# VH-VL binders against q9vpl3, part 213

Target 1, 224 residues: q9vpl3
Amino acid sequence: RGKINIQRPKAPHYERARVVAVTQPKYPELPKAKSCFKTRAERTQQQQENPYNEIIAREVRNWLDHSRLVAFFHLSSITADDIFRVRVQLHKQNLHLKSYGSKIIEQAVKNTRYEAIVPLFHSNHCIVFSPDPEKTAALLRIVRRVPQMVLLGGIVEETMLSRNQLVAYAQMPGLHAVQAQLVQTLSQAPGHLIQQLQAHQNSFVQVLDVHAKNQMNEETPKST

## First folded at step 8 (VH-VL)

Design ba76 (framework fv_cemiplimab)
Fold by OpenDDE, second read of step 9:
Formats: sequence, C-alpha cells, structure tokens
Structure ba76 (fold): chain C 224 residues (1-224), chain A 122 residues (1-122), chain B 107 residues (1-107)
Amino acid sequence: as target 1 above (224 residues)
Amino acid sequence: EVQLLESGGVLVQPGGSLRLSCAASGFTFSNYAMTWVRQAPGKGLEWVSGISWSGGSTYFADSVKGRFTISRDNSKNTLYLQMNSLKGEDTAVYYCARDVFDSDYGLYMDVWGQGTLVTVSS
Amino acid sequence: DIQMTQSPSSLSASVGDSITITCRASQSISTWLNWYQQKPGKAPNLLIYGASSLQSGVPSRFSGSGSGTDFTLTIRTLQPEDFATYYCQQGYDYPRTFGPGTVVDFR
C-alpha cells in the first residue's frame, strides 16, 4: 500500500483534474480593501477640522480666558478612580482638572503666546485651571499626595513658570503681602541710608577733629 | 458685598462717542472675565462685548464690532466700554456683568450691575 | 451665530400655578444654557446655569432641564414675586445670544 506522499500529491487524472478545476469555487476577488491607512497626504488633506475638535479647543480657550492659574501635569499610570478622587478634591478648592488631546491644545493655543506649551502635551497629561492664583499652594498640597501626577510647569498671571518656579511661587506670600513688605523695606531704607551717611560724616568729622587736635599739640612749644 | 456699578450713560448725538465705566467691589476683580450687555427700551437683552481677566482676549457682537472697544484696569477694579460712532440703535441700558466659566456649565453671568442708560438722539 | 428662541412669548398665570417656559437653540449647545429673571426696571438675575443648576439663593421652585437644543424652565407654585420676564441664554459660543424673553404676568 504505497505511502501517500502528502508533500507532493500525484496530479489527479486528467478527467478528475478538469472536474476539480470546474468545481473550484471562484471566490470573487475580495475588493482590495482600501488600506485603512490613509496616506499621510490624505490624512493631511482630510484634516477637515473636526467640528468636535473646534468645540473642545474653544473650551480650552475659555478656560484660559478665565484662569489666572494653569498647571500642567504628566500622568503616570493613574487609575480612573484616582483621577476622580483628585478631581473632587481639586474641585472643592475651585481647581478644575481637565484632560485634552495634544492636537486640541495645539489648535487652542495656535497664534497665541502660549504656543510654547504644546510640547508638554506629547504624553498623558492633565491641566488644572483656576481663576485664583492664590490656590497654587492648595493645588500643590493636593497633588503632592498623588505621585502619579507629576508637575511639569504652569502659567500664573499669563507668565510661564517652570516646575521649580511654580513651587517657589506657591511659597511666596500673596502679592499684597509682598507689596506691603516691599513698601516697608523701602520706607526703612531712607532712614538707614541717612543713618549710614550721617555715620560716615560723623566719623569723618571725628577724624578731622582728632587730626586738628594733634596738630595743635605739636605746635605748642614745650616751654622749657 | 459683591457689587457692580455702571456709570457714564448720558444723552449723546448720533456719531458721537461715549465711555462707560463699571466699578467692581466685594470680589477680586482680576479673577473674572467681564461682559457688557445692553437692553433697548422695551426690548430684550443683547450681548455686546466680553473681555478676559487679563484683557488679552476681547469679543464683540457684530452690531458693535469696529465701533466699540472693551478694556479693563484691574488696579482700579474698573471695566470700560468705549463707544464710538454711536447710532440711534445703540440707545439702551448698558449692564456690566461678571463672567464665570466651567466646562460642565458653560459661560454664565452671575453678578450684574444696575445698568446705565445711554441715549443716542439728534 | 447661535439663534435662541423661546415659547411662549407671554403667558398669564395665577399664584400657585406651575408654568413651563421652553427655549430652543439653532444648534446643539450641550447643557450650556442659562436662565435669567428680570423684573421691570431692574437688572437681570441669574436663576439657572448649565441647564439645570440652581443659582445660590434661588428658590427650589425653579428648575431647569434639557440638553442639546431644547430646554425648559419650570416654576412650581408660582409666587407673586415670580411675575417677571425670563430669558434663556446660550453659554456655548461667542457671540453670546439671548432668547427673546418670556413675559409671565398675572391672570
């Protein structure tokens, strides 16, 4: 019983081959599935501004128009539950945690002074908005308990701040307090300056007096 | 108490200019965007203009675009509306309002002044 | 521009009645709709923001609902002080636009 060579089946008899050829289901050529991958050019042309993106970009602009404090965070492996918890805590402090796509941010800040922030949004990120810059300390306090939120930087009163600068800002006394301190310092400065100037003058006069006295003593002839 | 007080509304001739002021008190003025809304006699409310907290962004209704300018002085807690080339149609009570924004609620005006009457007549 | 409409333009009611005012936007505005009350000779007051959120100090008899394009303001157990003009306003985009208003008067 000849071992059926499974690797090279003998060509069927001519008649059988004809039957097999005729009975082979002619599967319609599957329409060449237009590769779902639109060429980069097609993607660039079809960037029909997704009306949805425009809406979200508008939202971002509105936040910026209403926020004196904007903080940028990187999110590292944070759960939805953790985000929710943080959101609630922040909200209690009138801090609004939002997440937007990089493209949306780019669209929102295009042709604005904030365009430089776009590179911060290449990864998972969130933004915290607040109308009150005095809430910076509260923000940092809350976020400190969330290791998955990494502060990247922020905008305070339209000024871009690094992470370190933002931390420093949070530690500073309020603007009014700083102003008060400045006024106090400035008010004291003239007094000190006058004192210092007078001290130098007085010392100079003293030195001159001593010199004059010494000269007078040298001119007094020792009456032998 | 949170308060907005408009001033500057007077009788002016067509083609004239007028500057309105809104003095804010009882809150941190610089933390809020502000808007002007007007109401013609016996008519509804019409949004006129808006300004961001810093003044960096300004918005206008088409009816006043190019004629009106909005500005603010945060050091004086005052909002301004400069109105040029005034028309009879600009006759209205002008209200200043404090703006608030939240992504969940949108833009809304939670505090309003009592308004100042501007009359444009020959 | 987003166009706002209101219905009815006016309604007469009695104290104790429940009334409903409708507002429609020309396009979807999500829930970013506000309701204002204005009494004669007075400035408008915010009643509802975000379609359904009650402003602080506003009585609970006021309620708002709706999303997208259709919104409603309901006043339950109408009080004498509630006779006023009510305006809806979209907080979705600039220019901000108001409805034409609904006058609620005494029957």
Scores: ipSAE 0.518, ipTM 0.791, lowest interface PAE 1.0, mean pLDDT 86
Fold by ESMFold2-Fast, scan of step 8:
Structure ba76 (fold): chain C 224 residues (1-224), chain A 122 residues (1-122), chain B 107 residues (1-107)
Amino acid sequence: as target 1 above (224 residues)
Amino acid sequence: EVQLLESGGVLVQPGGSLRLSCAASGFTFSNYAMTWVRQAPGKGLEWVSGISWSGGSTYFADSVKGRFTISRDNSKNTLYLQMNSLKGEDTAVYYCARDVFDSDYGLYMDVWGQGTLVTVSS
Amino acid sequence: DIQMTQSPSSLSASVGDSITITCRASQSISTWLNWYQQKPGKAPNLLIYGASSLQSGVPSRFSGSGSGTDFTLTIRTLQPEDFATYYCQQGYDYPRTFGPGTVVDFR
């Protein structure tokens, strides 16, 4: 029977199709289907680029309409299994991890106060949406264990926050009035947020390079 | 327990104005987008208007656009529908509903109020 | 606007029957289709969201299927409390639109 509801991200909406997939024939053609899928996806995107982008842009606008918390991350190489585990863990806290192309983000935030965030999505990225801003602390706790995800900043209560401001916000989770005041106070002069977020983006590259070199040295050096 | 309670439905003359209220309880109102749906006597459901969690984005059916405005007061856990230039065809039971979005499921309304009757007649 | 149609407009059934209601969208809406049940004099209740996901508290005899433009709601082993009006609703684009409804009557 399973539990088919918001606590179960993407898993079950074609339960009957899943049963059929489990009993699939010996000739599954997965390699051919995958190659054909890539070709079809490219053709479909080429032919229907504008309609497709508009549809996904509507999805992003819906997330913004339903989310008091939006957090932006740089995403380095991660396996499909690992990112899936992170998505499941986040979903249990009503946190929704999504990835969208920069052009789609641009279309979604065009003519809104958030169009300034577009440069953040020029490189590999992901976004976490949540209707509950009190989940910011849970988000940071979960992501702390995922070195491939580096916090850049976010939007809380319609206010753009830098990484440090978002971390500060997370440390005051039970006080709505204090949280709202903190957001307003720390986020004044939002034009300067882009510089802070871009600086964090540049710092991430340096930190990642140092971290990668340190891990390689720690795992490979012999005791003797 | 999550509940929504509409109020304000009365008899109004054509061309008149009326404001409906929807009081939310049992959940964090400011975490949710909200919507209004109406139903004329003996007819089907018609979506009227929607509002984002902050009130920053609003949406309207063509039949009410320019005449109705939707707003919310998150400090009072209350949703409003201001109806201007009322017509006989606006006679209906008006329901408020809690709106949910998930990219795997789309937009859906999971909690509904009991409705309030608005009658537009001379 | 996305127009929704339902068939049949009404049907008569007996307790224990299995029934299906069909909903069509004027354009593709992926799986972003919801089903609501409304009993006389009461507010609608969400039955199924995202074409096939059963809302908490809704009996397992209700099921939904479909994608794109064609959708179905199935009620297996109809119970007395299932005699109601059923509406499909697209959650894909604004303005949001409902089907005209299907009335399920006793016998």
Scores: ipSAE 0.719, ipTM 0.896, lowest interface PAE 1.2, mean pLDDT 81

Design ba77 (framework fv_cemiplimab)
Fold by ESMFold2-Fast, scan of step 8:
Structure ba77 (fold): chain C 224 residues (1-224), chain A 122 residues (1-122), chain B 107 residues (1-107)
Amino acid sequence: as target 1 above (224 residues)
Amino acid sequence: EVQLLESGGVLVQPGGSLRLSCAASGFTFSNYAMTWVRQAPGKGLEWVSGISWSGGSTYFADSVKGRFTISRDNSKNTLYLQMNSLKGEDTAVYYCARDVFDSDYGLYMDVWGQGTLVTVSS
Amino acid sequence: DIQMTQSPSSLSASVGDSITITCRASQSISTFLNWYQQKPGKAPNLLIYGASSLQSGVPSRFSGSGSGTDFTLTIRTLQPEDFATYYCQQGYDYPRTFGPGTVVDFR
């Protein structure tokens, strides 16, 4: 009587089991026994040394070792189904949409040339990785239809680029020599660029807060 | 066609130095991390060294750490392995391979060169 | 270092046989295990990545399974070109490590 098909695990169930196996802690934790004697700072420090966090940080470092294109986005409210569709569409172009906690990113880039990016990830964010920088145009074409994702900037060929510089780079696809020259011409000092990208993110968040508060307090607008 | 061609393998004396080259063709070399794997005569495969797409990150097996250096020239589509203070136990066929990462599959090597033989003997 | 072991070290088989090779990791590596085939005098070639994903161009008679520490490579209906040495390799962490290899010989 039962439908065997609906009771058998599908690909998502196998993927979930796989992720759990990879990310399981190597050592058991005894939080209740230890919490009485440890300060919050000490507990936070031990959590940063957690084998689980190290496994995910290793994944981030592997992405950086294998990606010539890294794009940073602010991510506003979006349904699980909508982000899944975007992820599938990007994956077909060898673009890998990932979300990692700020502490994991900090751990992954600590003592590397990318440590300067940490401040960008203090708010809701996502990152797209790709080995192929010529896919920048495809990336921007896809995310143009996803208003919940706002481009903050990125790293192309180890060079930090602002949003406008990344858009300019995308407009010259398929000409690798010309693209390399553009990156060299548009590149800025990492410190200045990080500050500019963070300012963009902070301004966007502030605008969203003001807009949300105004919409809640005002009468619904009339159509013209 | 995607291919990797190693060169530079010769007979060298213990304590000597040698640089191996791996020429890549048929794909965008700078899009990929690369690795060196060796195989001693009649023995199994041993991973030696890896390098990120830009050359900014390098990794080494403990047996070669401090003696070997990995580098790449993306403008020439060429991978290098500089071997110093060579020992008899470094005698092997050295393969270069293209390295791929995917968070669902981990790290794997999808394209391999034909290998170049390095013999360290007096 | 993550140590890899393979069983058996060698096996003899006939064309048309089905064979199984086992690989074990000294610690959990999720599904991040790859299988390579090496024919005498030739470079290795990738057969399977991520424990069970078949590389493009590899015949469907090859299959892989496993997760954590225990992994299996199966070759259904062995063909003459399948007599080779097979290596497992963990793609989980540095340093990258290979199993000692399994030699598949003609009976």
Scores: ipSAE 0.706, ipTM 0.895, lowest interface PAE 1.2, mean pLDDT 82
Fold by OpenDDE, second read of step 9:
Structure ba77 (fold): chain C 224 residues (1-224), chain A 122 residues (1-122), chain B 107 residues (1-107)
Amino acid sequence: as target 1 above (224 residues)
Amino acid sequence: EVQLLESGGVLVQPGGSLRLSCAASGFTFSNYAMTWVRQAPGKGLEWVSGISWSGGSTYFADSVKGRFTISRDNSKNTLYLQMNSLKGEDTAVYYCARDVFDSDYGLYMDVWGQGTLVTVSS
Amino acid sequence: DIQMTQSPSSLSASVGDSITITCRASQSISTFLNWYQQKPGKAPNLLIYGASSLQSGVPSRFSGSGSGTDFTLTIRTLQPEDFATYYCQQGYDYPRTFGPGTVVDFR
């Protein structure tokens, strides 16, 4: 029983070859599947503003219009459960945790003063919004317990702050306290100025007095 | 107590100008967006204008666009509506309201003033 | 602009009755609908926000429901103080728009 050489099958007899050729299923040429990969150009042209993106962009704009505190975070391997827990904690402090795509953020802040934040959204990010900038300390306290949330920076009172600046801001006394301190400092300034001016005058008078005394002593003839 | 108090409503001739004020008290005014809503006599409510907490964004109804301006002074806890080129159709009680936004609930007005009457008549 | 409609324009009811007011938006507004109550000569008061959330201090006899384009305000066991005009308002987009209002009067 001749070992079927699997590597070089003997060409079938001419008649068998004809039968095989005729019986070979003519598979219809698979319609050239238009490669679902729309060229980058087609993707850019068909960027028909997804009505959905517009809706979300509107939401982002509304948040910005209503928020005096905006903080940006990078999310590193955070679970949905962890996010939920943090969200609940933040919500109790009137802090609103939201996540948006980079394209949506770009659309939302286009032609606005906030356009500079777009580069912050290249990876998994979330945003915390609050109408109350005094909640910055509370925000940082909560997030400190969540190592998966990395503070990137924020916007406070329409001012972009770095991470360090935001931390510093959270440590500052409230605006009123700072204002009070400023007023106190300013109120003391005239007193100090007067003291300094008087000190200089007094010193000048002293110098003149010493000079006058010295001159008087030189004019007293040593009565030998 | 949280309160909004409108003022400035008077009789004015068509084509005239008027400035309304809304004084806020009992809350941190600068934390909230604000809106103006008006109501013509015997008619329904009509949204007029909105302003963000900072004043950086302003919104207007088409009926008043180009004629009205909205502004605020957070240091004085006061909202303003400058009305120019007034028409008879602008006759209404004007309310100021505090705006709140949440992504789950949308935009709503939770505090309203008592309103000030603006009458435009020849 | 989003157009808001209400039905009925007016209704008469008795104390103790349950009434329902409907509001419709010209397009989907998700759940971003608010209800206001206005008494004669007074400013409007917020009753419900986000279609179903009851404003603080509002009695539980008030309830809101709906999503998309169709919304309802229900007042259970109507009280004398509930006779007023009710307005729906979309909180979805600018310009903000109100319904024409529904007058609830005594039968």
Scores: ipSAE 0.639, ipTM 0.842, lowest interface PAE 0.9, mean pLDDT 87

Design ba78 (framework fv_cemiplimab)
Fold by ESMFold2-Fast, scan of step 8:
Structure ba78 (fold): chain C 224 residues (1-224), chain A 122 residues (1-122), chain B 107 residues (1-107)
Amino acid sequence: as target 1 above (224 residues)
Amino acid sequence: EVQLLESGGVLVQPGGSLRLSCAASGFTFSNYAMTWVRQAPGKGLEWVSGISWSGGSTYFADSVKGRFTISRDNSKNTLYLQMNSLKGEDTAVYYCARDVFDSDYGLYMDVWGQGTLVTVSS
Amino acid sequence: DIQMTQSPSSLSASVGDSITITCRASQSISTYLNWYQQKPGKAPNLLIYDASSLQSGVPSRFSGSGSGTDFTLTIRTLQPEDFATYYCQQGYDYPRTFGPGTVVDFR
């Protein structure tokens, strides 16, 4: 077994961000009265000044700089055990599942070509990174079994792709040149793609609103 | 075999310009970020510049900002360092290296070229 | 920028000795610390990444430890081919920074 795993000789480690977070100094304590009456602006300013956010923003920047595949998902409520199992399965395929707040994403991508993605992270989201775009098919196969993860779109070789375009890309396995041509053919300006992704999110929100309305109005369950 | 080979190092007058090349083989070049590291004669290692897998993000040490540019041609598996306004302090062996980011295993340089000597002197 | 320091700057040892080299970062870098070996006239080679992970092909007599700001490289039962210069390097942030190096000489 000496040379069998040159790039990954150790078992996966999934939570480096936690180690980084633990080493950060604590936020200064605020007087009880003031902390109860902090305005939204004051809370936003304190979050922007958080040294933890800067450290994690650097991690996000490193992911973007070292990944040719980035996939964006809406993440519904999921247990820690379930997300860990998904993370393990993804990691076996060199796919790295990460969750970051929108403020951290904005801080990481500000003044970069990726700045356009910020609107996608208004609600609960997660991102999957990989250096290997040929793993898109493996990614979609794994997440198809995770109903809490809803694919919104992604970036393949710096090209913004919608959900349907990523699915099309995933159907071209093992032929990198052909996949690159497909990406070029399917590609769309980031602004237009963001509009399409937002429309998809709005449709998803509408579905959630309808379901919430139906749940509130359903007094008598349907007889089976 | 994974290999990096630098070229372009020569004697240059102060204020001159020079372009270094690094040819990559044995791996998918476009999947990796790349970096340049230099070493002045008898001195330690100094990181010079880095570039993302696509070329979309570039980084520079303060000592070379505004004078050096880093670029890559993924179709040719080649990394470049364009050096302008050269100073005597830029005299060094220049190495290219593969820059690996792996959240489980950190960020490190696992493959290095043999180096190319740049001498800036009158 | 993150500043890296190493101690000692030079060390004299004999074959069979065990030696330790220390590296300190000016701020916390978690475990994003790498160790490189450079033999005279050669390019550096990676020994240890992520503070404690041994690179493939590197002898098991090399080991690394530490987190945050303080890190150590240990070489057990020093061999003739181990007389070289050793550098630590932080991979935490740009610009990447190296320690000044530790020269390991024959005593």
Scores: ipSAE 0.007, ipTM 0.508, lowest interface PAE 10.2, mean pLDDT 77

Design ba79 (framework fv_cemiplimab)
Fold by ESMFold2-Fast, scan of step 8:
Structure ba79 (fold): chain C 224 residues (1-224), chain A 122 residues (1-122), chain B 107 residues (1-107)
Amino acid sequence: as target 1 above (224 residues)
Amino acid sequence: EVQLLESGGVLVQPGGSLRLSCAASGFTFSNYAMTWVRQAPGKGLEWVSGISWSGGSTYFADSVKGRFTISRDNSKNTLYLQMNSLKGEDTAVYYCARDVFDSDYGLYMDVWGQGTLVTVSS
Amino acid sequence: DIQMTQSPSSLSASVGDSITITCRASQSISTYLNWYQQKPGKAPNLLIYAASSLQSGVPSRFSGSGSGTDFTLTIRTLQPEDFATYYCQQGYDYPRTFGPGTVVDFR
């Protein structure tokens, strides 16, 4: 059974003189300076990532091109599990919850009628897209149970709506869709009036037909 | 039954104008972006133009920019392509198609019409 | 604009064969590539979207793969109704662009 040699190597007196000379409180490299150079390298890499911002801005424009309902939310701290459950529940209703950086949203909506929404995204946010504006009621029912998501407003049928207007729209979506189209018509140049009135008449007939059928279905429950 | 039906294709002289129509049925037309794709006789497919669900955004291939206009009437479930200053190179079968987008899947055309033939010749 | 190329331009095959068609994009398009089938005198039909997602109603013998710039369409156990022209199309950006097509003819 031997013993572990606990003696550390001893430098000769000559080597000790050298070690003492280099052993100083001052070091050639400072952690703070090293960290500063690392952050500068990171900033340089981020300047080279402009192509990714263009790609994501394109995605936002595509969502706007394919969505009749866009709802804007402030998003407080929420767990990954909770937001995942919300996304799943929304997806079942053809509602798509997305999050994009404020700079990307600004780039996507710059020089469009939606440029006014940019200030809404200076804090944590998320957006829900849907091709179906009738899903506004389902959206608000789902989000009502998520206190971390605070409705800021939205765009329905290309009309910007405040929080209160969007909530009102959800209560009677067919009637409010017609009203939104009227507001758009009133804000447009007179040259478009005849075409917009014809579109409004057809939309009104379609909404009334669907609403009448829905009322009949509600009043006459199906027997099993 | 989801269907798209093009009409308006006819023989027209160079420099002439023509409007194509695409009637949609069996789905909520106003929920979808739409597109026009053409195919010259014996040639491949060429994307021509696209329009957002509302008509607020329109896109064109370089070959037709300034000459063609895309529009839609959601109350009539109809898509239009107004073709001006027609050239012999515009001779093709014109298809309308329903455009779908999802951030995970990109842009794709899931429903196509039967096509309408436009012939530009003197 | 994003340029699309296909290889081969045409191929001859027999019923029961397995064939592969290649599509290449001039720049990265992630997985945003679609495949369409066109039979003579008919409109195109969507086969595959997002490089590998099979469209509803399309037979399982069709499959797609790839990402970035290189993509493939494979048809296993070729059937008589599969003799057609096949086009790839990028769904990444405007203007949308198609490949020149691959004609699959009977041998």
Scores: ipSAE 0.425, ipTM 0.779, lowest interface PAE 3.3, mean pLDDT 80

Design ba8 (framework fv_cemiplimab)
Fold by ESMFold2-Fast, scan of step 8:
Parts: sequence; C-alpha cells; structure tokens
Structure ba8 (fold): chain C 224 residues (1-224), chain A 122 residues (1-122), chain B 107 residues (1-107)
Amino acid sequence: as target 1 above (224 residues)
Amino acid sequence: EVQLLESGGVLVQPGGSLRLSCAASGFTFSSYAMTWVRQAPGKGLEWVSGISWSGGSTYFADSVKGRFTISRDNSKNTLYLQMNSLKGEDTAVYYCARDVFDSDYGLYMDVWGQGTLVTVSS
Amino acid sequence: DIQMTQSPSSLSASVGDSITITCRASQSISTYLNWYQQKPGKAPNLLIYGASSLQSGVPSRFSGSGSGTDFTLTIRTLQPEDFATYYCQQGYDYPRTFGPGTVVDFR
C-alpha cells in the first residue's frame, strides 16, 4: 500500500520530529552545537545586530524559575546532528539541554544568587535543566557516552556543587529528602565553587588545545 | 489526584489585611512554579502574582505591587498570598494555579484550584 | 505590559456548528499563547498551550493556530458541554495578561 500522505506524516517519523521540535531552542541566534571562537569585536557586533537578547535572557530566567537541577558542561566540537541526538535522549528523561551565549547568561542571572557563575561561560558550553533532581543519575549515565560534553558542576536545590559533589549526589538512594540533606552537607560557597569549576574548564581547554585528537574524559570512570 | 485547594477568603474591611493559602496534593509541589489569578464578580481573569519553585523569584501585576506578597512553604506543600491595604476593587474569587514552562510553549497554567472568594466591603 | 484583545465578546451558536474565536496581542509573543475554558461557577481549565498544542484529555474538536500577534481558537461540531467563556493568555512575559474573554452561548 505504502502511499505517503503529505497532510499526515508517518507515525514513527512524526513522533521523533515532535520530540526534536519541542527540545529545540526557539531563538537560534546562538551557535547550536558547533564550536565557534570569536574576537571581542565580533561578539560585540553580533550582540548589537541581535536586539532579541532580552528575549533569550528571559528564557534562561524561566528555566531557572522552573528547574531544581542545573548542570554545566564544557562542549567540545560536535556536529549539530550528534548534539540533537543527545538532546532527544535527555528529553526522554525530562532533561533539557540548552546553549546560550555568555552575555545572555549574564543578563539572565544578574541580581540573582547565581550571578557568580558568569565567569564559567567564557568558552564553549551548554547547560542541562530539569525540574527533577532525581534525574541527576540518568543525566550522568547519558553524558558518559558523549566525550564532547565534560561536566563542570551544577546547581541542585539552589546549592552550587562541584563536579565531584554532583557525582556523589547522583549515587545517593532515590529518596529526595535524603538527597536534599546531602546537598546541604556538600555545599560550597559560590566564589570557591566558581574557582573550582573554572579550573576544571581551563585545564580541559588546555588539554584539548595540546592534544586535540585525544578523547580525554576528566570527570568520572564510565562505570560511575 | 493532582489537586489545589484555596482557603482564607472572607469579608474584610477596606484597608484591612488577609492571607490566602493554597494546599497542593498529588504532585511534587517543590518542582513547580505557582501563580495566583483572580476574577471579580461577573468580570474576566486577571493574573495577580507568580513565584518560582524555590520562592527565590516573585512577580506581581501592577495593580497589586507594594500591597501583596507571595510566598511558599515547600515542606508543607502550601502557597500563600498576603494581601495588605485591601481595596474594594480587590473583591474577587482568587485561584491558585500550577505554572509550567517549556521553551517550545512558553509559560502556561495546567492545574487550577477551585477558588476562594474575598470580599472587601464595609 | 502586553495587552490582549478577543473577538467576538460573545457568540451564540447551535450544537453541531463550527466557531472561531480570535485573540490579538499588542506586540509579538511568538507562539506563547494559551487558551482556557471556564464554565459557569467553575475554575478555568487549560485547553491549548503554545498556540496549537492540545492539553491531554481535551477533545480533538478544539484546535488553535497563530503566531506573532494574531491567534485563533476553533471548535468544530459544537457540543452542549462547550457552553463556556474562553480566555486567551500570553505566556511570553511578565506581567502575564489575559484577554477579556468570549462567552459562547448555545442557541
């Protein structure tokens, strides 16, 4: 039979397209998944040419207003298709992978307790948002298979955690109350955490610069 | 299963104060932003106030700024609206609603309470 | 603030009719528009979010379309239970704003 009806897409294709569509960012002025390094002048020019920066900053603030889990990653060169596949896989776990420019993040977190994270985003990065902090284990399991994504740290229940603290949180029993208590115990001052996150980011960037072909992963063993 | 139940609506004198409560059940309250919407008798819906999942960010309509405050207690699964300097124009049924965000759809309210009537009159 | 307007303010229709309600925003809100239904004496319920996405449990006779400033809600083959007031609401920016509502009465 096999006749394609243009008015109605195939069920498997339609389901996948719908998931991809709902996970895609609405304002694509920012680079999606590809690495792009630009001079300060070029960055300023892009910001002046894109008056909708405030719209994207509002989107970031909305994510923060609705997410108990925020994880930060350094993102190495990766194809748009590959990152879309990761985004789809994360979406199935109610994990929302997004990429935003440093200036937009700065505007979004200005006058909030998270303003201290701005220096973290001076290079290629992406962020995962979720309303469900119990999905941290699922997040780490999925990104373990994506060598281009290197965990820098995150925010759980408004508490900033280093990479190691976030990994420890993920290994907790599946009781939210127990995990929340651990988060408070593991918490660090924002300034100290930012320095730790920036150190990991800078070390990783230097490793990539010196050994670009190496598939290095400085986070955790794949079994963890 | 998912339910929101408002309480606290009573008759109050102009210039008085009143605190409304909204009890949430059947879902993880701390994972959602919440909002208050009111409706004057025979009139349309008016958004009043919103609060982030943690209570760290709050938002207000111009008509209530400086007079109302929104807060939440996640350990009790309860949302509050503290109403001060009440005016006759604040007479309305007050609804609490669960607020959802997705960058593909924007902000929307998927679950609503039954409402509680506040009357401001001498 | 983003002002929302609806037309018509009221509408009378028979069971089996198809009707459309229009909503307009004072500035572009992308597709961030929601439709709510409110029956007399009851709380509102969500029908459509993000301009065109049906909330679970909402009958397929309801559909929404539009982007930018102009949006429509269509109800095909009206049923008696569709007697209600319909509100559009922008989910784009704070403060959140609702349209004035459209009352649907069955002749």
Scores: ipSAE 0.635, ipTM 0.871, lowest interface PAE 1.9, mean pLDDT 81

Design ba80 (framework fv_cemiplimab)
Fold by ESMFold2-Fast, scan of step 8:
Structure ba80 (fold): chain C 224 residues (1-224), chain A 122 residues (1-122), chain B 107 residues (1-107)
Amino acid sequence: as target 1 above (224 residues)
Amino acid sequence: EVQLLESGGVLVQPGGSLRLSCAASGFTFSNYAMTWVRQAPGKGLEWVSGISWSGGSTYFADSVKGRFTISRDNSKNTLYLQMNSLKGEDTAVYYCARDVFDSDYGLYMDVWGQGTLVTVSS
Amino acid sequence: DIQMTQSPSSLSASVGDSITITCRASQSISTYLNWYQQKPGKAPNLLIYYASSLQSGVPSRFSGSGSGTDFTLTIRTLQPEDFATYYCQQGYDYPRTFGPGTVVDFR
């Protein structure tokens, strides 16, 4: 052909199963123990040794290594079409929406200054990454239109911030140097930040429980 | 304009030490991971080391592990490569490059410096 | 480590020719393959990322294709400024690895 057409690459396809099978170290078979149950500690140890989780945890560490803005969200039930629209809007602002399992997050932040956030990811969650902390205002504007996403907190320039601190940071979008100083002055002890994030998560779970109970007459037979 | 300028390349004896610097300008240095790539005279490119935006994570090629250390100073927009226990095979032009990560598009280097020559010889 | 190979090692062509350079990975890297151009005495510059995405400012005569282990770089209607060495590089995993390079020289 005379001309060469240049176009965007087609959607990426992951070869994760094949990579795990051929490139990952093969774990030895665990001995059988008949007529007994594994302890919680044994089950937790086996999960932490999963090679699949190690591969994905590396991806999460890369995101943390390349992002100055990390925002944590609780994610309620949302359709694939709706989340795709949100992802497209965020991507236009160099904001990258990702979802990872809690055990993968645990492995990714293990032995880092952010290890303390792990207990907060027991319910459905998603994370937004960006190399540009000045995009915090754009992030909050987009997310305010998505009631299924509830901001829990985040990390800006290696400093853990509560929801209210992130909102305060976003209120000065044109003053990057001032925003950096604000982040430093607003820094909290890790325990205090964890308590604030936990409170937001627990409050939302209570709302979900009330909603589920209100649906009982329609969907679930009464047996008490 | 976006630029990277390497410096520090000199003649050094085997077993010696040397620190290279890379000065960044024209972009927000602290928003990007950075990398060092070397090229021996008349040979191809070899990746040496990489560092995250904050300096919290570092990566090395097997040929330099334990001998080289990568670091950065975001307040000075400068990337460093500390080279110890230098060998003749470390003789090369050392380039710094801006490293881009995207989970959909992988890892690639979009901006390169002009390079600094390191010669390891008696 | 993922090992990269290129063919041919060197190539002679005339202005106006169309040329193809091949790159092979020792294991599947999906489409995470980049192409760089290095002119004599100069630093490398990015031509193509993610196997087929053209970098901003790069002439449309350059194109890339491939997935898995086999990749190609095509230069349509070769120009004098295309005298250079071309390198492929996998962006799939650390450590990053480059191909040995292909030298394109004018006859």
Scores: ipSAE 0.012, ipTM 0.522, lowest interface PAE 8.2, mean pLDDT 77

